# Designs tried in a protein design chat: VH-VL binders against Small ribosomal subunit protein uS13 (rpsM). Part 8

Target 1, 118 residues: Small ribosomal subunit protein uS13 (rpsM), of Carsonella ruddii (q05fk2)
Amino acid sequence: MNINICGVLISKKKNIVFGLTKIYGIGYSMSLKICSKIENFKNKKFKDLTNEEKAKIENFINKINVENNLKTIIKENFKKKLNLNSYKSLRHKKKLPCRGQRTKTNAKTRKKMNHEII

## First folded at step 19 (VH-VL)

Design i4 (from y2 with heavy chain R50F T59K Y61R)
Fold by OpenDDE, fold request of step 20:
Structure i4 (fold): chain C 118 residues (1-118), chain A 124 residues (1-124), chain B 107 residues (1-107)
Amino acid sequence: as target 1 above (118 residues)
Amino acid sequence: EVQLVESGGGLVKPGGSLRLSCAASGFTFSDAWMSWVRQAPGKGLEWVGFIKSETDGGKTRYAAPVQGRFTISRDDSKNTLYLQMNSLKTEDTAVYYCTTGYDTGYTYDYFQHWGQGTLVTVSS
Amino acid sequence: DVQMTQSPSSLSASVGDRVTITCRASQSIRSYLSWYQQRPGKAPNLLIYKASSLQSGVPSRFSGSGSGTDFTLTISTLQPEDFATYYCQQSYRYPWTFGQGTKVEIK
């Protein structure tokens, strides 16, 4: 069985700290911060959450940028970067690495990618 | 069609014991959480307690007035919910309803289906 | 415990009337609020869950609104079968608690 946390389905069998990292924009550090307000959070699983605890988690998450909202922000920021005539912008437009990496025999992955938003 | 049928109600003296049963059908019993709600004659509704599905650990919770005296259990092989009532008091007199809800992942825990209820009368 | 207070305790209405029942929680319960209907001599039936979601099979004349501490059940056009007692219930915090009920009587 799954639990819905702000639109993301997470297995109820997972630890709440590790499970929350499934949400894009929430890493381990942020997850710890969120869960630290829950009693005995270190070994708690989603199946053991009360509605009050779930609400606390969701309230915190709703105050930060996650999932599609975060992806949109990153995308918009990247677009702004591309509109500049900076060295990095030009390299991105040419689908080349931006940090002086060798391109004669390397950079196959970068040359195939349209952008590096995610 | 979901059906919940309570049984086991009756007259009992204060300090006595009674065991209620609820036979469930029409849904996957083992995946559902179950609950008991009671209603004293002419009064409102009062939550008694619940038991989660075994997949969720089979955890139970009780209202304070029945804590330590009542025990909720389930037999998934028989699709049956139980309420063991010990040390009964006059204030326990009520119609006892078996209820269930489906866990859709939102954990709102509302009573989607109700039985017809069984009357428990505690009187000397 | 979270106290649930309904208003009014009783009301008289006629068929076709718009009826509004309110439920107030002693503290915020977010959207963890359900409404039940109990006809005389019958078991309760779920009408609304999650404050505003209509239970399957319930007529569309029933609607729920609210969040936090104040909630409302509305019957847009009262029908003969709607004369009953209505209860709100919170599931935000243990123990789960019900309102005292609102009896809708025929005028």
Scores: ipSAE 0.776, ipTM 0.909, lowest interface PAE 0.5, mean pLDDT 93
Fold by OpenDDE, look of step 19:
Formats: sequence, C-alpha cells, structure tokens
Structure i4 (fold): chain C 118 residues (1-118), chain A 124 residues (1-124), chain B 107 residues (1-107)
Amino acid sequence: as target 1 above (118 residues)
Amino acid sequence: EVQLVESGGGLVKPGGSLRLSCAASGFTFSDAWMSWVRQAPGKGLEWVGFIKSETDGGKTRYAAPVQGRFTISRDDSKNTLYLQMNSLKTEDTAVYYCTTGYDTGYTYDYFQHWGQGTLVTVSS
Amino acid sequence: DVQMTQSPSSLSASVGDRVTITCRASQSIRSYLSWYQQRPGKAPNLLIYKASSLQSGVPSRFSGSGSGTDFTLTISTLQPEDFATYYCQQSYRYPWTFGQGTKVEIK
C-alpha cells in the first residue's frame, strides 16, 4: 500500500522521515524539518498519519521546489551557464572537464556525457 | 457493485448490549477501511468510529460519546464489520450505517459507500 | 471539535433552479470536506470529496468549491430527484463532524 504525497507514491510502511527522502529535492535534513511539526515523528510511519498531519507535510512541500519543478530549475540554470562566455561554459560545450582534470588519458566519462545530465 | 448490508439492530433497554454486523461485497474488503455513522430519528449524521485495514495496522478510533462503550472489529475472512455496543443509553438510539472507502493512495477522509442502515432503539 | 455550520437549514426551490448551499468550519480544514445527499428514508450518498472532486456516477450538475473555512455546494439545474437533505463533513481533525444539514424542498 502506498500513500500519495504531492504526487509521489510512498509505501505506507515506511517511516515518514525516511520515506519523504524519496521525493526529489528532499534530503534527510529537509525531511526532519518537515516532520518536526508532527507528534512523535521520529517513529511514525505513513500508515499512521492523520489527515491533519498529511496536510502539514504537503503544505510545507508545496512551498519548496521539488521533483519536476526542481529539475526544471536546474536544467534552466545549466542552460544559462552554457550560454556564458566563461571557461566552464567553454569546457561544457566541448564535453571536457571544467575543474582542471587531466584529459590526455582520463575524462572518458565526461567526454561521453550529454549536456543535459551534467 | 459495492454492497454493504447492516444487521443486528433492534430494541434494547438502557444499560444493555447489542452487536451490529455489516456484510460487505463487491470489493476487496481486506484492503478497505470501514466506519460506522449513526443518525438519530429526525436528526443529522454523527460519526461513530472507524477501523483501518489490517495492512494499515487495523487501528480504531472512536467519537467521544461512544469511547469506552463501543468496539469496532472486523473479520476479513467473512468480509464482515462489527460494532459491539455496551452500556447503551437512550441517546444511542439511531439508524447505524456501515460505510467504507477505498485506498486510493490518500488518507481516510470520506465515506464512499453506505449501507441501508439498521435501527437501534434504546428504551426502557 | 471542529464545528460545521450549514446555510441555510432549509430552502424551497423549483425544478430548473440553481441551488447553492454553504458550509462553514469553525477552523481551517483545508480541503478535507465532503458533501452527501440523503433522500427521505434512504442512506446518504457521497457527492463531492476533497471539497471539489465529483464522486464517480454523480451528475455533473453537482459541483463543490472552497477551501479553508468556507465551502459551497452548487446544483446548477435542480432535478426532481435532487429534493433531499444535504450534509457537509470534515475529515481534517478528529472527531470527524457533519453539518446540521440543509433540506431542499419543492416550492
């Protein structure tokens, strides 16, 4: 059984703190912050959530950038970077490392990567 | 088609006990949360309590007026919901409805299906 | 407890009329509000859940709106079978509570 939290399906058997980390953009620290308003949150599972508690979680999440929204923001930021005349921009365009790494014998992974996944 | 059929209602004296049953069909009973809602004659609706599915821990919650006197239980092998009513009072007189909701990935928050109800009359 | 107050308690209308029923919560219940219809001598039926979601099988002339404390059920064009008592119900906090009901009668 799953519960829907802001469009993400999470197993009801999971601890709420750990389960929320399934949402892209929510790590452990953020999850703790979100759950801190819930009584006995450290040992609570999704199956035990009340509607009020779920609403609190969702209200918080709706105020932050997660999932597709966050991915879009990251993508747009990267596009902006590629359009600059900076050293890093040039290196990305050439599919080369941008932090001074050796390219004579290394950097095979970077050379194969598309811009969208960096 | 979802069907809920209540039974066990009748006349009982104050202080007495009664056990209601609700036979469920047309859905996966074991996955559903179940609830009781009552309606006094000529009055509005009042939530009595609910029981979660066994998968969700089978936990129960009750309204304050029936807390400690009523017990909700379920037998998934028989697709049956129960309401054990003890220490009955005149104010418990009502039609008792069995209700259910599907697990749609959301918390339990509405009564999707209702039975026809069974009348419980508490009178001296 | 969260108190649910419906308005009006009763109203008279004719077939074809637009009917509006309001429900007010004593505190914010977000969108955890449902509407039910109860015909005389029958069990209640779910119309709307989550404030505005139409239950499967319910005619589209029924609609719900609102969030927080104020909610509205609207029947765009009243039909003969719509003469009944309507209840709102909150499930945001325990105990779950119902409004006192609104009886829609034939004019």
Scores: ipSAE 0.516, ipTM 0.833, lowest interface PAE 1.4, mean pLDDT 92
Fold by ESMFold2, fold request of step 20:
Structure i4 (fold): chain C 118 residues (1-118), chain A 124 residues (1-124), chain B 107 residues (1-107)
Amino acid sequence: as target 1 above (118 residues)
Amino acid sequence: EVQLVESGGGLVKPGGSLRLSCAASGFTFSDAWMSWVRQAPGKGLEWVGFIKSETDGGKTRYAAPVQGRFTISRDDSKNTLYLQMNSLKTEDTAVYYCTTGYDTGYTYDYFQHWGQGTLVTVSS
Amino acid sequence: DVQMTQSPSSLSASVGDRVTITCRASQSIRSYLSWYQQRPGKAPNLLIYKASSLQSGVPSRFSGSGSGTDFTLTISTLQPEDFATYYCQQSYRYPWTFGQGTKVEIK
């Protein structure tokens, strides 16, 4: 039935490239990048993944989430420095390791969440 | 209650062949990946190979020492797992266990249920 | 192949002792490790899966820890039924491999 990838349940019958796009912030282009190091990835469904291949996918997604979180922190710290020079302001963002924001591949038909809720 | 019962073990000469069976009950056999694990007398455990469920493609995978000599198959209508062993060597002497991790989700990569084993002795 | 090395190969202990058994993988297997108990003349039984998850029906005196390459099975207070041989197994990379075993004997 389903496989758990970074906390997201995905049908094990789905092709891995298309199935990874169900993860928030991962579009088609990013999914291709994640899958590209897996042998014969174009023909693979999640049911065909080995534990090693699954771990590679999850590790890549986790690194993407960490990198995006660092980028957000740097931007927020810079904005804090600018705000301290004029007036006080508060902005908070939260991200999960396997759930990040993606705008590059915005072909999905889903309701976009506020950063502050997540 | 899950039950796995191996049969077909015995004495065989080097170069010979033998077929093991594992009768399964108490779970949906057709949904499960099934494995063989062996244990040489006085030695540790060694994974022999597995066969996936038909819905997961039915593909087999083997440990290197048995690759090309052993064939794992299944008959879902009889709830039976098979191990065809050809070109047997003295180092194949072991108790052979039928195993599954029926409750473990996508992959059956740890072994929740074990049979009692069947002894295969390869000697002159 | 991923080589699994258990330490010690055997140990002698008394009822009530705290027992620890280690398992080292030759490369990272993340948390794809399970522990089995085999009593003399019997088939193995699953104790721990995913490095630290206790199998249903296994007494809480058993626990597993570790990730990557170094793993530990702990029996907090050894019971008479715990005298057995213990095996670790990795399922990260084919072929799936077992440690050589650790025999726990009565002192």
Scores: ipSAE 0.233, ipTM 0.697, lowest interface PAE 4.3, mean pLDDT 83
Fold by ESMFold2, look of step 19:
Structure i4 (fold): chain C 118 residues (1-118), chain A 124 residues (1-124), chain B 107 residues (1-107)
Amino acid sequence: as target 1 above (118 residues)
Amino acid sequence: EVQLVESGGGLVKPGGSLRLSCAASGFTFSDAWMSWVRQAPGKGLEWVGFIKSETDGGKTRYAAPVQGRFTISRDDSKNTLYLQMNSLKTEDTAVYYCTTGYDTGYTYDYFQHWGQGTLVTVSS
Amino acid sequence: DVQMTQSPSSLSASVGDRVTITCRASQSIRSYLSWYQQRPGKAPNLLIYKASSLQSGVPSRFSGSGSGTDFTLTISTLQPEDFATYYCQQSYRYPWTFGQGTKVEIK
């Protein structure tokens, strides 16, 4: 049987440290960090989690996702200001179609924000 | 069709013991967490405890008033849940319900199916 | 323990009325809340799970809302079969606990 963690189905028989690595963007080191908040985490499988423990895990993952999205938004806002200066200068001098490239990049960024696993 | 049928209720003196049974059918009993919920006459519902499926390790949990006095067990070969009640007190007087929240891919912590209940009366 | 407080304890209503029952948890239970209906002389039956999900076979006039500490069960158009006692139950933290019940009576 499976458990749903932030929209990802994981076998209830899996150890929680290894099982969380099935969530996009969570590697072994991050999984250890998340699971270290759980009492006796090295011996726990998902089937052994209480609802409170599941909520703690999901809250931590959601916080990481929000922090990453915020960092991405700040980085894109800075790139946008710099790109506007470079875009006009480069486009005028070299006749490059910078708008198409930025639009595609922004679409990927919006997709990540809308489709990211919590 | 899911059916849960409790039995074994009756009159018992304080300090006595009683064992309740719940016969289950219409679902895969071995995959289900099973709970006991009780209701004192004219009062509300009180969770007594649960037992996990054997595939989830078969562990039990109890509400504080019954901890150490009540034991929940299961026999998957007979599709039967048990409640062993020892050192009974007058405040244990209630209708006892067998319940389950069996559903693939979901939590088992809400009570989708209920038996009819069996009355336990603890009185001098 | 998480204490669940329902209000009102009882209410009188007529067929066709909109009925609202509230349930307050003594601490956050996120959305780990279910609602049950118990008709006189019968076992309880599940109406709502996960705060707002309607159990299969339950009429659409029943709905649940809320998260955290404050939850509401609504019956949009009360029917004769809805005169019963209603219970909320949290499953976020052990022990799992019920509210004290709300009796819905004929006015």
Scores: ipSAE 0.202, ipTM 0.700, lowest interface PAE 4.8, mean pLDDT 83
Fold by ESMFold2, fold request of step 20:
Structure i4 (fold): chain C 118 residues (1-118), chain A 124 residues (1-124), chain B 107 residues (1-107)
Amino acid sequence: as target 1 above (118 residues)
Amino acid sequence: EVQLVESGGGLVKPGGSLRLSCAASGFTFSDAWMSWVRQAPGKGLEWVGFIKSETDGGKTRYAAPVQGRFTISRDDSKNTLYLQMNSLKTEDTAVYYCTTGYDTGYTYDYFQHWGQGTLVTVSS
Amino acid sequence: DVQMTQSPSSLSASVGDRVTITCRASQSIRSYLSWYQQRPGKAPNLLIYKASSLQSGVPSRFSGSGSGTDFTLTISTLQPEDFATYYCQQSYRYPWTFGQGTKVEIK
């Protein structure tokens, strides 16, 4: 069984610190920072996360992505003669709490058991 | 077709005990989290607690009013969910529903399937 | 605990009316909200999950919307079989909690 974190499928049996390193751009040190918001995180696996805890992890990752994208946008705007577009890009990206790829993960495998003929 | 059938309800005096059962069919029971939800006569719905699948560690969680008095267990070989109810109070009088929501593929946090309920009456 | 408050607690409406029921959470639950219908003497039935996803077999006159703290169930054209009590439920934080219910009476 897998859990979807910001569009990445991760085994529910993995420790949350190690499992988050499967996400591009997140190393061990960053994963520790993200997981430090979770009670007893060192002993916690993805199967133990509540919906609230999952949301906290995804929100943190989204903040990192927004900050990194802002740095990239500022750098590219300094290369260009037009600096006006960076504000629109940042505003648009701040509204994406962690919506990358769809959260369609295990639902497909189990969908057939929930079908009722009407 | 998913079916959930509760049994074991009845009349009991305050301080007494009952054990409820829920027979499940039409899905892979061992993969699902199972919940109990209750409804006092003429009142609203109240979540009692759940038990995770064994593959997710089999842990239970309870609402505060029943913590320490009720125990949820499961027998995957019999596709059966149980609710052991001890130290019953008049406030526990309700129809008890067995529920599951395995349809999300990675959480069981909404109740897609319900049994028809079994009545527990706690009175002197 | 996350308190779920439904409004109104009761309403009377005619067949064909558009009916709107609201559910307010005491804190953000993002989209971890479900709606249930309970007809008199029957077990509840799931209508909407994840705030806006229509459960299979539920008539298209039912719709859900909202995110965060404010959620709405809408019945676009009320039918006689829609006489029931409706409940919202959050699954964001334990304990999972229901609203107190909204009874819809058909005149």
Scores: ipSAE 0.218, ipTM 0.699, lowest interface PAE 4.5, mean pLDDT 82

Design i4 (from y2 with heavy chain R50F T59K Y61R)
Fold by OpenDDE, fold request of step 20:
Structure i4 (fold): chain C 118 residues (1-118), chain A 124 residues (1-124), chain B 107 residues (1-107)
Amino acid sequence: as target 1 above (118 residues)
Amino acid sequence: EVQLVESGGGLVKPGGSLRLSCAASGFTFSDAWMSWVRQAPGKGLEWVGFIKSETDGGKTRYAAPVQGRFTISRDDSKNTLYLQMNSLKTEDTAVYYCTTGYDTGYTYDYFQHWGQGTLVTVSS
Amino acid sequence: DVQMTQSPSSLSASVGDRVTITCRASQSIRSYLSWYQQRPGKAPNLLIYKASSLQSGVPSRFSGSGSGTDFTLTISTLQPEDFATYYCQQSYRYPWTFGQGTKVEIK
């Protein structure tokens, strides 16, 4: 069985600290921070969460940017960056590497990529 | 259609014991959490306890007034929920309802389906 | 324990009336609030879960609102079959607790 945490389905069998990292925007450090207010959180699984504990987790997550919201923010920021007249922006517009990589024989992947960061 | 049918209610003396059963059908019993809710005559509803599905560990939790006296168990092979009531008191007199809910990815916290109830009367 | 207080304890209304019942929790229960209807001599039926979600099969004239400590059940147009006792129930903390009930009687 799965549990829904802020729109993300996570297996109830998973540890809450590790399971929360399934949410885009939540890494291990953030997960620890979120779970730190839960008693015995290090060994707790989602199936053992109380409603109060679940609510605490969700309340915290709702205050930060995760999943599609975070992806959108990153995408928009990247678009803004592309409008700058910087070396990196120009390289992105030309679909070329921007960190000095060889382009004569390499960079096939980058040359095929669109202006996507996700 | 989901059906819950309670049985086992009756008259018992204080200090006595009684075992209630709830026969479930119309859904995957083994995946469902089950609960008991009681209602004293002319009074409101009172949560008694619940038992998780086996997939969720099969753990139980009870209300304070029945803690240590009542035991909730289940037999998934028979699609049956049980309430073993020991050391019964007059204040335990009530209609006892078997209840369940579907786990749709949220915590088990509301009673989607109810049985018709079975009356337990504790009196001298 | 979380205390659930309903208001009013009873009310009289006529068919077609708009009826509102309130439920107040002694502490925040987020949205972990459900509403039940119990007709005389019958088992309770779930109306609303998670404060505002309508249970499948329940008429749309029923609606729930609120979060935190204050919740409301609304019947937009009272029907004859709606004369019953209504209960709120919190599942935020153990033990799960019910309100004392609100009896909706015919005027």
Scores: ipSAE 0.775, ipTM 0.911, lowest interface PAE 0.5, mean pLDDT 93

